# VHH binders against q9y6x5, part 125

Target 1, 379 residues: q9y6x5
Amino acid sequence: LPPKLLLVSFDGFRADYLKNYEFPHLQNFIKEGVLVEHVKNVFITKTFPNHYSIVTGLYEESHGIVANSMYDAVTKKHFSDSNDKDPFWWNEAVPIWVTNQLQENRSSAAAMWPGTDVPIHDTISSYFMNYNSSVSFEERLNNITMWLNNSNPPVTFATLYWEEPDASGHKYGPEDKENMSRVLKKIDDLIGDLVQRLKMLGLWENLNVIITSDHGMTQCSQDRLINLDSCIDHSYYTLIDLSPVAAILPKINRTEVYNKLKNCSPHMNVYLKEDIPNRFYYQHNDRIQPIILVADEGWTIVLNESSQKLGDHGYDNSLPSMHPFLAAHGPAFHKGYKHSTINIVDIYPMMCHILGLKPHPNNGTFGHTKCLLVDQWCI
Short names: E, the ipSAE of ESMFold2; O, the ipSAE of OpenDDE; V2, 0.75 times the mean of E and O plus 0.25 times the DockQ between their complexes.

## First folded at step 5 (VHH)

Design x11 (framework vhh_5j56_2; at its last look DockQ between E and O 0.33; V2 from the best seeds 0.00; counts 0 for: pae O 4.0 > 2, unsure alone 56.1 < 65)
Fold by ESMFold2, look of step 5:
Structure x11 (fold): chain B 379 residues (1-379), chain A 127 residues (1-127)
Amino acid sequence: as target 1 above (379 residues)
Amino acid sequence: QVQLVESGGGLVQPGGSLRLSCVASGFTFDTRDYYAIGWFRQAPGKEREGLSSISSGDSGSTSYSDSVKGRFTISRDNAKNTVYLQMNSLKPEDTAVYYCAAGIKYGRGYTFEYDYWGQGTQVTVSS
């Protein structure tokens, strides 16, 4: 039987939540497996780009999901949270579930990981749920475990996505100890349920499980707003995405739009596409707009309106507040091992190794994760 | 700032139809699906009930409560910055003040939080 892997994401789980809140079930999972304390994610630190980076090992410029909101000027297509099903957006890369199920005697299963309900390169996950946020974690888990136990060809790679703590982090902010404690306790209970379900079904000893996230969360405030309408008439540009990284398509001369924006706020960096810092690896894709605006941590870009969010993400990926964690358990992983940091793109070649898959060209480095694995010499 | 004005209420017989309009100012639909307009109603002495919503963005995703699905249809006209609720097969139980509201969602799976409300328009279904 080939090795099996379940990849789980709890959206918006900031790495330092682990030390600032109580997680008896997750800590027991870690004690019996491995922990990477900080995962350096990709810029921009948004949900769709980072989930696709995990499963492709690619920077956003290379896999083409460059934001949660995108526009393609040639085809006139728009991408958003609620308009994400067109394969056009996803086809610049091959995610691991496609590679996996194209192998002989293998299939893939998915419970709502971004992109798994889309046919990518004319291939959709063998078993999947269409995205529906009202479906409980229990139902998602029940479907995944049923597919892992009872499918022909066998499911060897499965994904499971949950929207918290991201939604609550946006609503309350990460500094709201009372509300975030309640939210994070519920998430820890879900992790306990996951482990218990896997044990009861006889899967726990021979299934590799990765629990990770796409990004963290930083505190926002009504006192930290950047009002674009005070600096530039909205008619001079098309707004593709707003905060904290705005994507600006000029309707007039690009230099004129840039000049109106460059001194708009000391708390915002304004980049012509050519001038985006190389360390972002965020330049070489036509879906990246000619001008981007990058707010400082905790600042919100608005259009002469109040912001309702108390927490946000999408900021510079060097910020520790933007970093998730990674924990893993299973026959491929050491027990009781802690590792300081990896890059989020490193997860893909590690997963390919565990599954015995040939990775596509990618930006990850297998050597960064080999110390997590029992079959590797970690010198 | 966001302002919402409902119109199109009135008296109608059971089985009849009405079309409500919600004209938004200070709130414009853009390519983000971060905002939505929802229709709600409240009868005297009862809790406010959510009926339908339509999100911003090119697709304009819609949702309906079970109590009105198949009878009510939400739509929008971006050129007029207006959202409509077409109400068919009206029943006396549909008698209420109808409100439109503008909302925001938090993250991918969170429900819209409706912070901006219109003044309401009365709908009365009676013989």
Scores: ipSAE 0.248, ipTM 0.562, lowest interface PAE 3.0, mean pLDDT 90
Fold by OpenDDE, look of step 5:
Structure x11 (fold): chain B 379 residues (1-379), chain A 127 residues (1-127)
Amino acid sequence: as target 1 above (379 residues)
Amino acid sequence: QVQLVESGGGLVQPGGSLRLSCVASGFTFDTRDYYAIGWFRQAPGKEREGLSSISSGDSGSTSYSDSVKGRFTISRDNAKNTVYLQMNSLKPEDTAVYYCAAGIKYGRGYTFEYDYWGQGTQVTVSS
């Protein structure tokens, strides 16, 4: 039987939640599998970019999903979470479900993973759910497991996406122990449901399952705001993306806009596109705007308004608060193995290996995940 | 820190009109954050009832319950950070405390919940 892999994402699951909160079901999952404590995600540390990096192994500049909100100056197209269905935005890379889908005697399934309800390179998963936030985890899980169990050609790769704890992290802030405990308990219960469902269907022993996330969450405050209106008039620029990384499209001379912004706040770095630090791998794409503002951790960029978010993400990808975790279980993975850190782009070549797929060129390093796999020599 | 303050309630004759206002503080209606503002009412001994809602953005979609459709109109003034409920053709059964509520979307997939509520304003329709 061909290997099967289920990739699960709980949006905004900060890595250190595992240390600060209780996860009986997830810990059991980890105990019988592997854990990567910290996954260094890609800059910017947002949902669409990082989810696409997971499934392409590419930095954002390479796969072209550079933010949750994008603008292309040539086509004048806009991308947002409510407008993400144009293949134009996704076609700069080939995600793993497409690669898998194009193989003989294989099919892919998806439950609301970013990009899975869009035909990419004229290919869409044989089984997918259109994104709908109102659909329960149970329904998503039921569909995914049904497809994994009863499809022809067999589903060999599936994705499952859930919006928590991200939404709650934004609402309550990651440091709210009372509310986040409740939220994270629910997440753990969902993991329990997942495991139970797989066992009931007889999939548990043969299915490889990865549970991960796209980013973490940092505590924000009304006391840590950067008001751009105090620095520059709205008539001088178009705001493509706002916080904590603002994408600025100048309406006047770029240098003038830059000069007005460069000293706006001691808690914000302002970059011309060509001066964006190389470590971000966030430069070589036309969809990246001419000026980028990067707020310090916990600071929020605002206009003449206050943010109601008590938590946020999108900051420097070197910050531990931005990092998710990765846990995995299945025949491809060791049992009871813990690893410290990988890059989020490393997940792609690992998944390709597990599935026996030839990976597209990517930025991942297979060597970083070898110790997780039973068929590899761990050095 | 979001606060909602209702005003405009009072005593009116059947068939009369009132305009309720909901002023928000700590939150701006022209924000890029997604939000919804809703009007609710609660009559003595009855459950709270949703009446109307308006969403954020230029497309500001509106909704109405069957009980008020055609009689009530919800609108928004971003400059004043105020949502209005124009109530026409009022009936005695419209007598209730009217509440304004706000829900904020924080991320993809978030379903609107009304987390912030005003203190309410009394509307009495009587001859």
Scores: ipSAE 0.030, ipTM 0.461, lowest interface PAE 4.0, mean pLDDT 93
ESMFold2 (binder alone), look of step 5: mean pLDDT 76; pTM 0.785

Design x13 (framework vhh_5j56_2; at its last look DockQ between E and O 0.31; V2 from the best seeds 0.00; counts 0 for: pae O 4.5 > 2, unsure alone 60.7 < 65)
Fold by ESMFold2, look of step 5:
Structure x13 (fold): chain B 379 residues (1-379), chain A 127 residues (1-127)
Amino acid sequence: as target 1 above (379 residues)
Amino acid sequence: QVQLVESGGGLVQPGGSLRLSCVASGFTFDTLSYYAIGWFRQAPGKEREGLSSISSGDSGSTSYSDSVKGRFTISRDNAKNTVYLQMNSLKPEDTAVYYCAAGIKYSRGYTFPYDYWGQGTQVTVSS
């Protein structure tokens, strides 16, 4: 039988939730598999960019999904969470499900992973669900397991996406122990359901399963607001994205806009595109706007309003609060092994190896993950 | 603090029209804010009934209950931070207190339940 892989994301699952909350089912999954305690994700630490980085192995500047809200000046196209279906945005890279299903006798399945309901390079996942946040985890799991068991050609790569704990992390903040304990217990129960369903269907022993996330979450406060209206008039710029990384398209001379913003707050860094730190790998794409504003951890950029969020993400990817974890179980993985850190772009070449796929050029390093795998010599 | 204030209620004859307004404060309608605004009503001794909604997440997509579809129209004016309910062909069974409510969208395509409610405005349709 060809090797099979299920890639699962629980959105906004901060790595240190594992230490600060109880996860009996996830901990049992880890005990019988592998854990990477911190995954260093890509800047900006937002949902669409990081999910695409996982499946392409590329930095955001290279795959073209540079934010959850984007503007292309040449085509005049806009991208947002509710306007994400145009293949134009996705076609600067080839995600792993496209490569997988173009192989002989293979197909791919998807339950709501960002981009899997888009025909990227005229190719959409062989089996997929159109995105709809009202669809339960159980229904997503039922579809995925049906496709893994019953498809011809066989499904060898499948994805499963869930919106929590991101939504609740935004609403309550990651440090609200009462609410986050309830939310995270429910997520652990879903992981238990996933494992139980795979066992009942006879999939558990021969399916490789990765459980990971795109980013973490940091605590916000009404005492930590950066009011742009106090520094610059609306008429001088078009706002493409707001917080915590604002994307600023000047309507007047760019240097004038920069000078009005550069001293706006000590809790915000203002970058001309050419001055964005090299360590962000966030410069070489036309979708990155001429000026970006990067708020300090826990600070929120607002216009005239109070913030409606108690938690947020998107900050500097060096911050531990922005880092997810990775756990994995299956025939390709060791049992009981813990690893400290990898880069999120390293997941792609590892997945390609497990599936026997030739990776496209990418920013990942296979050597960073080889100690997780039973078929590799670990130094 | 998010606040919603309804206005435009009153007495009207059957077959008449009213336009209700819901003014929001504590958050702003714009392309970067995520919300759903709904209209509800409650007659004395009855449960609240959902009537219509408008969402930022679907480019201002609207929905209507069967009881008001074709007679009521929801709309918004972002510059005034206001959502409207145009009520036409009113019937005595439309007599109720009308409420607007808001749900904040925190994540991709996902809105928590309506957490913010106005105080209501009385609509009375008499013979």
Scores: ipSAE 0.122, ipTM 0.524, lowest interface PAE 4.5, mean pLDDT 90
Fold by OpenDDE, look of step 5:
Structure x13 (fold): chain B 379 residues (1-379), chain A 127 residues (1-127)
Amino acid sequence: as target 1 above (379 residues)
Amino acid sequence: QVQLVESGGGLVQPGGSLRLSCVASGFTFDTLSYYAIGWFRQAPGKEREGLSSISSGDSGSTSYSDSVKGRFTISRDNAKNTVYLQMNSLKPEDTAVYYCAAGIKYSRGYTFPYDYWGQGTQVTVSS
């Protein structure tokens, strides 16, 4: 039987939630599998970019999904979660479900993972759900597991996406123990449902399952705001993305815009595109705007008005608060093994290995995940 | 400078209708793909609650709270840079100050609290 892999993402699941909250079902999952405690995600630490990095093994500058909101100056196209269906945005990379889908006697399935309802390189998953936030986890799970169990050609790779705890993290802030406990309990219950469903269908023993996330969440405050309007008139630039990484498209001389912004706040770094730190791997793409502003952890960039969000993400990818976790279970993985850290781009070559796929060129390092796998040597 | 200005509020009898308008300046709905416009209300002694939102972009996805679903309709006119809230079948419980807000979508399918707020418009439903 060909190996099968289910990739599950709970959006905005901060790694240290595992230390600060209780997860009976997830802990059981981990106990019977593996855990990577921290996954260093890609800059910027946003949903679309990181989800695409997981399935391509590429930094954002390489796969071309550089933010949740993008603008291409040449075509004048816009990208957002409400406008993400144009293959133009996705075709700079080949995601793993496409690679898998193109193999003989294999098919892919997807439940609302970013990019899965778009034909990429003229290929779309044999089974997919159009994104609809109103669809329950149960329905998504039922479809995915049905496809995994009954499809011909067999579904050998599937993705499942859920919007929590990200939305709640924004609303309550990650430090709200009362509300986040409730939210995270629900997440754990969903994991329980997932495991139960797989067992009921007889998939549990043979299916490889990865549970991960795209980013964490940091605490924000009304006391930590950066007001751009205090530094520059809005007529001098177009805002493509705002916080915590603002993408600035100057309407006047770039240098003038830069000079007006460079000292706007001691809690914000201002970069010309060519001066973006190399460690971000966030420079070599035309979709990155001429100027980017990067707020310090916990600071919010605002226009004129104060922000009401209590949590946010998108900050420096070296910050622990931005890091998700990875747990996995299945025949490919050890049992009871914990690993400290990997890069999020490392997931792709690992998944390719598990599925027996030849990976496209990527930025991941297979060696970083070898210790998770039963068929590999670990020192 | 970004500004939101609400209008259309007033006194109406139970079962009546009102149409609220929110005119945005300082940005345009069709050029900002990461923004959403939402309507909120706050009644005396109660917390502010979200009622409806509409996303910027081509799809213009809408959402409604359970309290107003089926009665209220949000729409937008990009040419006028205006968002509307058509309120039908109004009830005394709908009495509140209604606010228009503009915010960034931080999560797929979700709109988080908004950075810009209007001054509010009073809606009173009374016989």
Scores: ipSAE 0.031, ipTM 0.394, lowest interface PAE 4.5, mean pLDDT 92
ESMFold2 (binder alone), look of step 5: mean pLDDT 78; pTM 0.799

Design x14 (framework vhh_5j56_2; at its last look DockQ between E and O 0.15; V2 from the best seeds 0.00; counts 0 for: pae O 6.5 > 2, unsure alone 64.9 < 65, placed apart)
Fold by ESMFold2, look of step 5:
Structure x14 (fold): chain B 379 residues (1-379), chain A 127 residues (1-127)
Amino acid sequence: as target 1 above (379 residues)
Amino acid sequence: QVQLVESGGGLVQPGGSLRLSCVASGFTFDTLKYYAIGWFRQAPGKEREGLSSISSGDSGSTSYSDSVKGRFTISRDNAKNTVYLQMNSLKPEDTAVYYCAAGIKYSRGYTFPYDYWGQGTQVTVSS
């Protein structure tokens, strides 16, 4: 029977939460598997882009999901987390579940991973849940485990997505130890439920499980606001996305808009598209707007209004506060091994290897993850 | 500070209609793409029940519980910073205190931790 893989994301799980909070269930999972302490994600460090980077191995400019809010001037289409189902946005790459289920005698299952309820290249996950944030973790887990156990052709690749600790991280901020302790304890209990469910169903010993996240979270404050309205009139541009990376579509001469913005705040970098640092790999896509504004860590770009968020993400991907972790357990993985860091795009070629799939062209490096795998020479 | 004020409750006969209003302050509904407002109710001796929600932003998606689908309609007026609940074909079991609540959309867009609540408005359906 082909090897099986379950990919789990807990959104917004900052890597250093593992060191600063108690996770008895996750630590047991790690003890019998592997840990990557820091995963360097892709810029911008937002939910939709990074989840698609995990499953495609591509930088955002290459897979086309460049933000949680996008605009295409030719088609006049707008993308948002409430308007995300048009295949147009997703078709610039082939995610791993599409490649997997096109193989002979294989299917894929999904519980709400971004894009899995979209027919990408006319192919939708073989079993899936339409996104609905009110659906409990227990129901998502029950569907995934039912499909892993009872499907013909067998489900060999499955995804499971959960919105925490991202939602609470935005609400409380990562520095709120009381509230974040309570939130993270609940997440650890969910991980315990996951492992126990897999054991009860006889899946635990032969299923490879990756638990990871898309990004971290940084503390925000009403004392760290960048008021865009103080620098430029609304009439000079269309705002495609606001914070912490603003996407600016000029309505007048681009250089004129740039000049109005360039000295707006010492806590914000203003880039013409061609001047975006090469290390971001964030330039070569028409969905990236002519001007972007990148706030410093913990700063919020606003339109002359207060911010209701105490935590945020989307900042420079070199910042440790933006980095998630990765843990894995299963027959493909060593037991008791810890690794310092990988790039988030490295996860895709590793998953393809585990599943015996030929990866599409991608930005990942298999060699970065080979020490996690029992069938590879580590040195 | 986010504040919500409900109005429009009262006594009606079975089969009647009411329109509830929820006026928000401390945020501008049409400028916060990812903010959401919902309607809830609590009858005596029962747990709070979610009825309907509407997201902020230009697309403004709506949702309804099975108990009110087809009878209740949520809408918004961005110029007045107000969300409405139109309640038609009212039944005695709709008798409750009705609350509007607001949540900041903190993740992906369909999970709303409702932290801001109005004081409630009484709706009584009696013959």
Scores: ipSAE 0.018, ipTM 0.385, lowest interface PAE 5.9, mean pLDDT 89
Fold by OpenDDE, look of step 5:
Structure x14 (fold): chain B 379 residues (1-379), chain A 127 residues (1-127)
Amino acid sequence: as target 1 above (379 residues)
Amino acid sequence: QVQLVESGGGLVQPGGSLRLSCVASGFTFDTLKYYAIGWFRQAPGKEREGLSSISSGDSGSTSYSDSVKGRFTISRDNAKNTVYLQMNSLKPEDTAVYYCAAGIKYSRGYTFPYDYWGQGTQVTVSS
């Protein structure tokens, strides 16, 4: 039988949640599989960019989804969650479901993973759900598992996306033990439902399943705000993205805008595009604006008035609070093995290996995940 | 660039009425699939409290806090990209700075809480 892989994302699942909260179902999943405790994601640490990095193995500058909100100065196009259907934004890379879909006797399925409801390189998954946040996890799970079980050509790669605990993390802040305990329990229950569904359908033993996330969550506060209006008049620039990484499009001389912002706050770094640190791999794309502002962990960039956000993400990708985890189970993976860290871009070549796909050029390192796989040598 | 500008505040006697306006720029109600506009207030020495909200979509779902239910009405004019708060039967305890806020969905899933805020407008209810 051809190998099958289900990739599941729980948005905003901070890695250390596993240490600070109870996850009976997820722990059982891990016990019978593998765990990567920390996954270093890509800068910026936002939803669309990181989800696309997972499935392309590319840094943001390479796959072209550089933020949740983007602007292209040449075409005058805008990208956002409400406006994400233009292939223009996605076509700078080839995601794994497209690669898989183009193979003979294989098909792909998707339940609301970013980019899966858009034809990329004129290819869309044979089975997919248009994004709708109102659709329950159960319905998404039912569709995915039905497609995995009954499709012809067979679905060999599937994605499943869920919006929690990100939404709740923003609302309550990751340090709210009472509320986050409730939220995370629900997530664990969903994982239980997933496992149970797979067992009921007879898929559990033969299906490779990866459970991961795109980013973590840091605690914010009304006491940690950076008001840009105190530093520069709004008429001097267009704001393409705001916090914690602001994308600035100057309306006047770039240098003047930069000079007004560079000392705005001791808790914010200001970069000209050409001066963005190399470690971010966030420079070589026209969709990155001329100036970016990067707030320190837990600080919020605001306009005019304070934000009520108690948790946020998008910060420096070296911060542990920004890191998600990866757990996996299936015939391709060891049982009871834990690994410390990988890069999020490393997931792509691993998935390609599992599926027997030739990977497109990517920034991942297959060697980083070898110890997770039963068919590979691990020192 | 998203901006919100409140107007319509002032001094009124108890039992009086005011209509607050929140003009949004940087996005349009007609084209944006996911947004919410909320009205908040903050009185001296008190925490900011939510009063009312209106969400995107054809239904325009509205909500009200218990403190203002039956007295305040939120509405929107898409053509003017403006949200209104009609405040009737005003009481001295309604004295506060009133803010409008916008939550815009920039990522998959839910976006909460509001990310953009106006400058606020003073409402004073006094005899």
Scores: ipSAE 0.023, ipTM 0.320, lowest interface PAE 6.5, mean pLDDT 92
ESMFold2 (binder alone), look of step 5: mean pLDDT 80; pTM 0.818

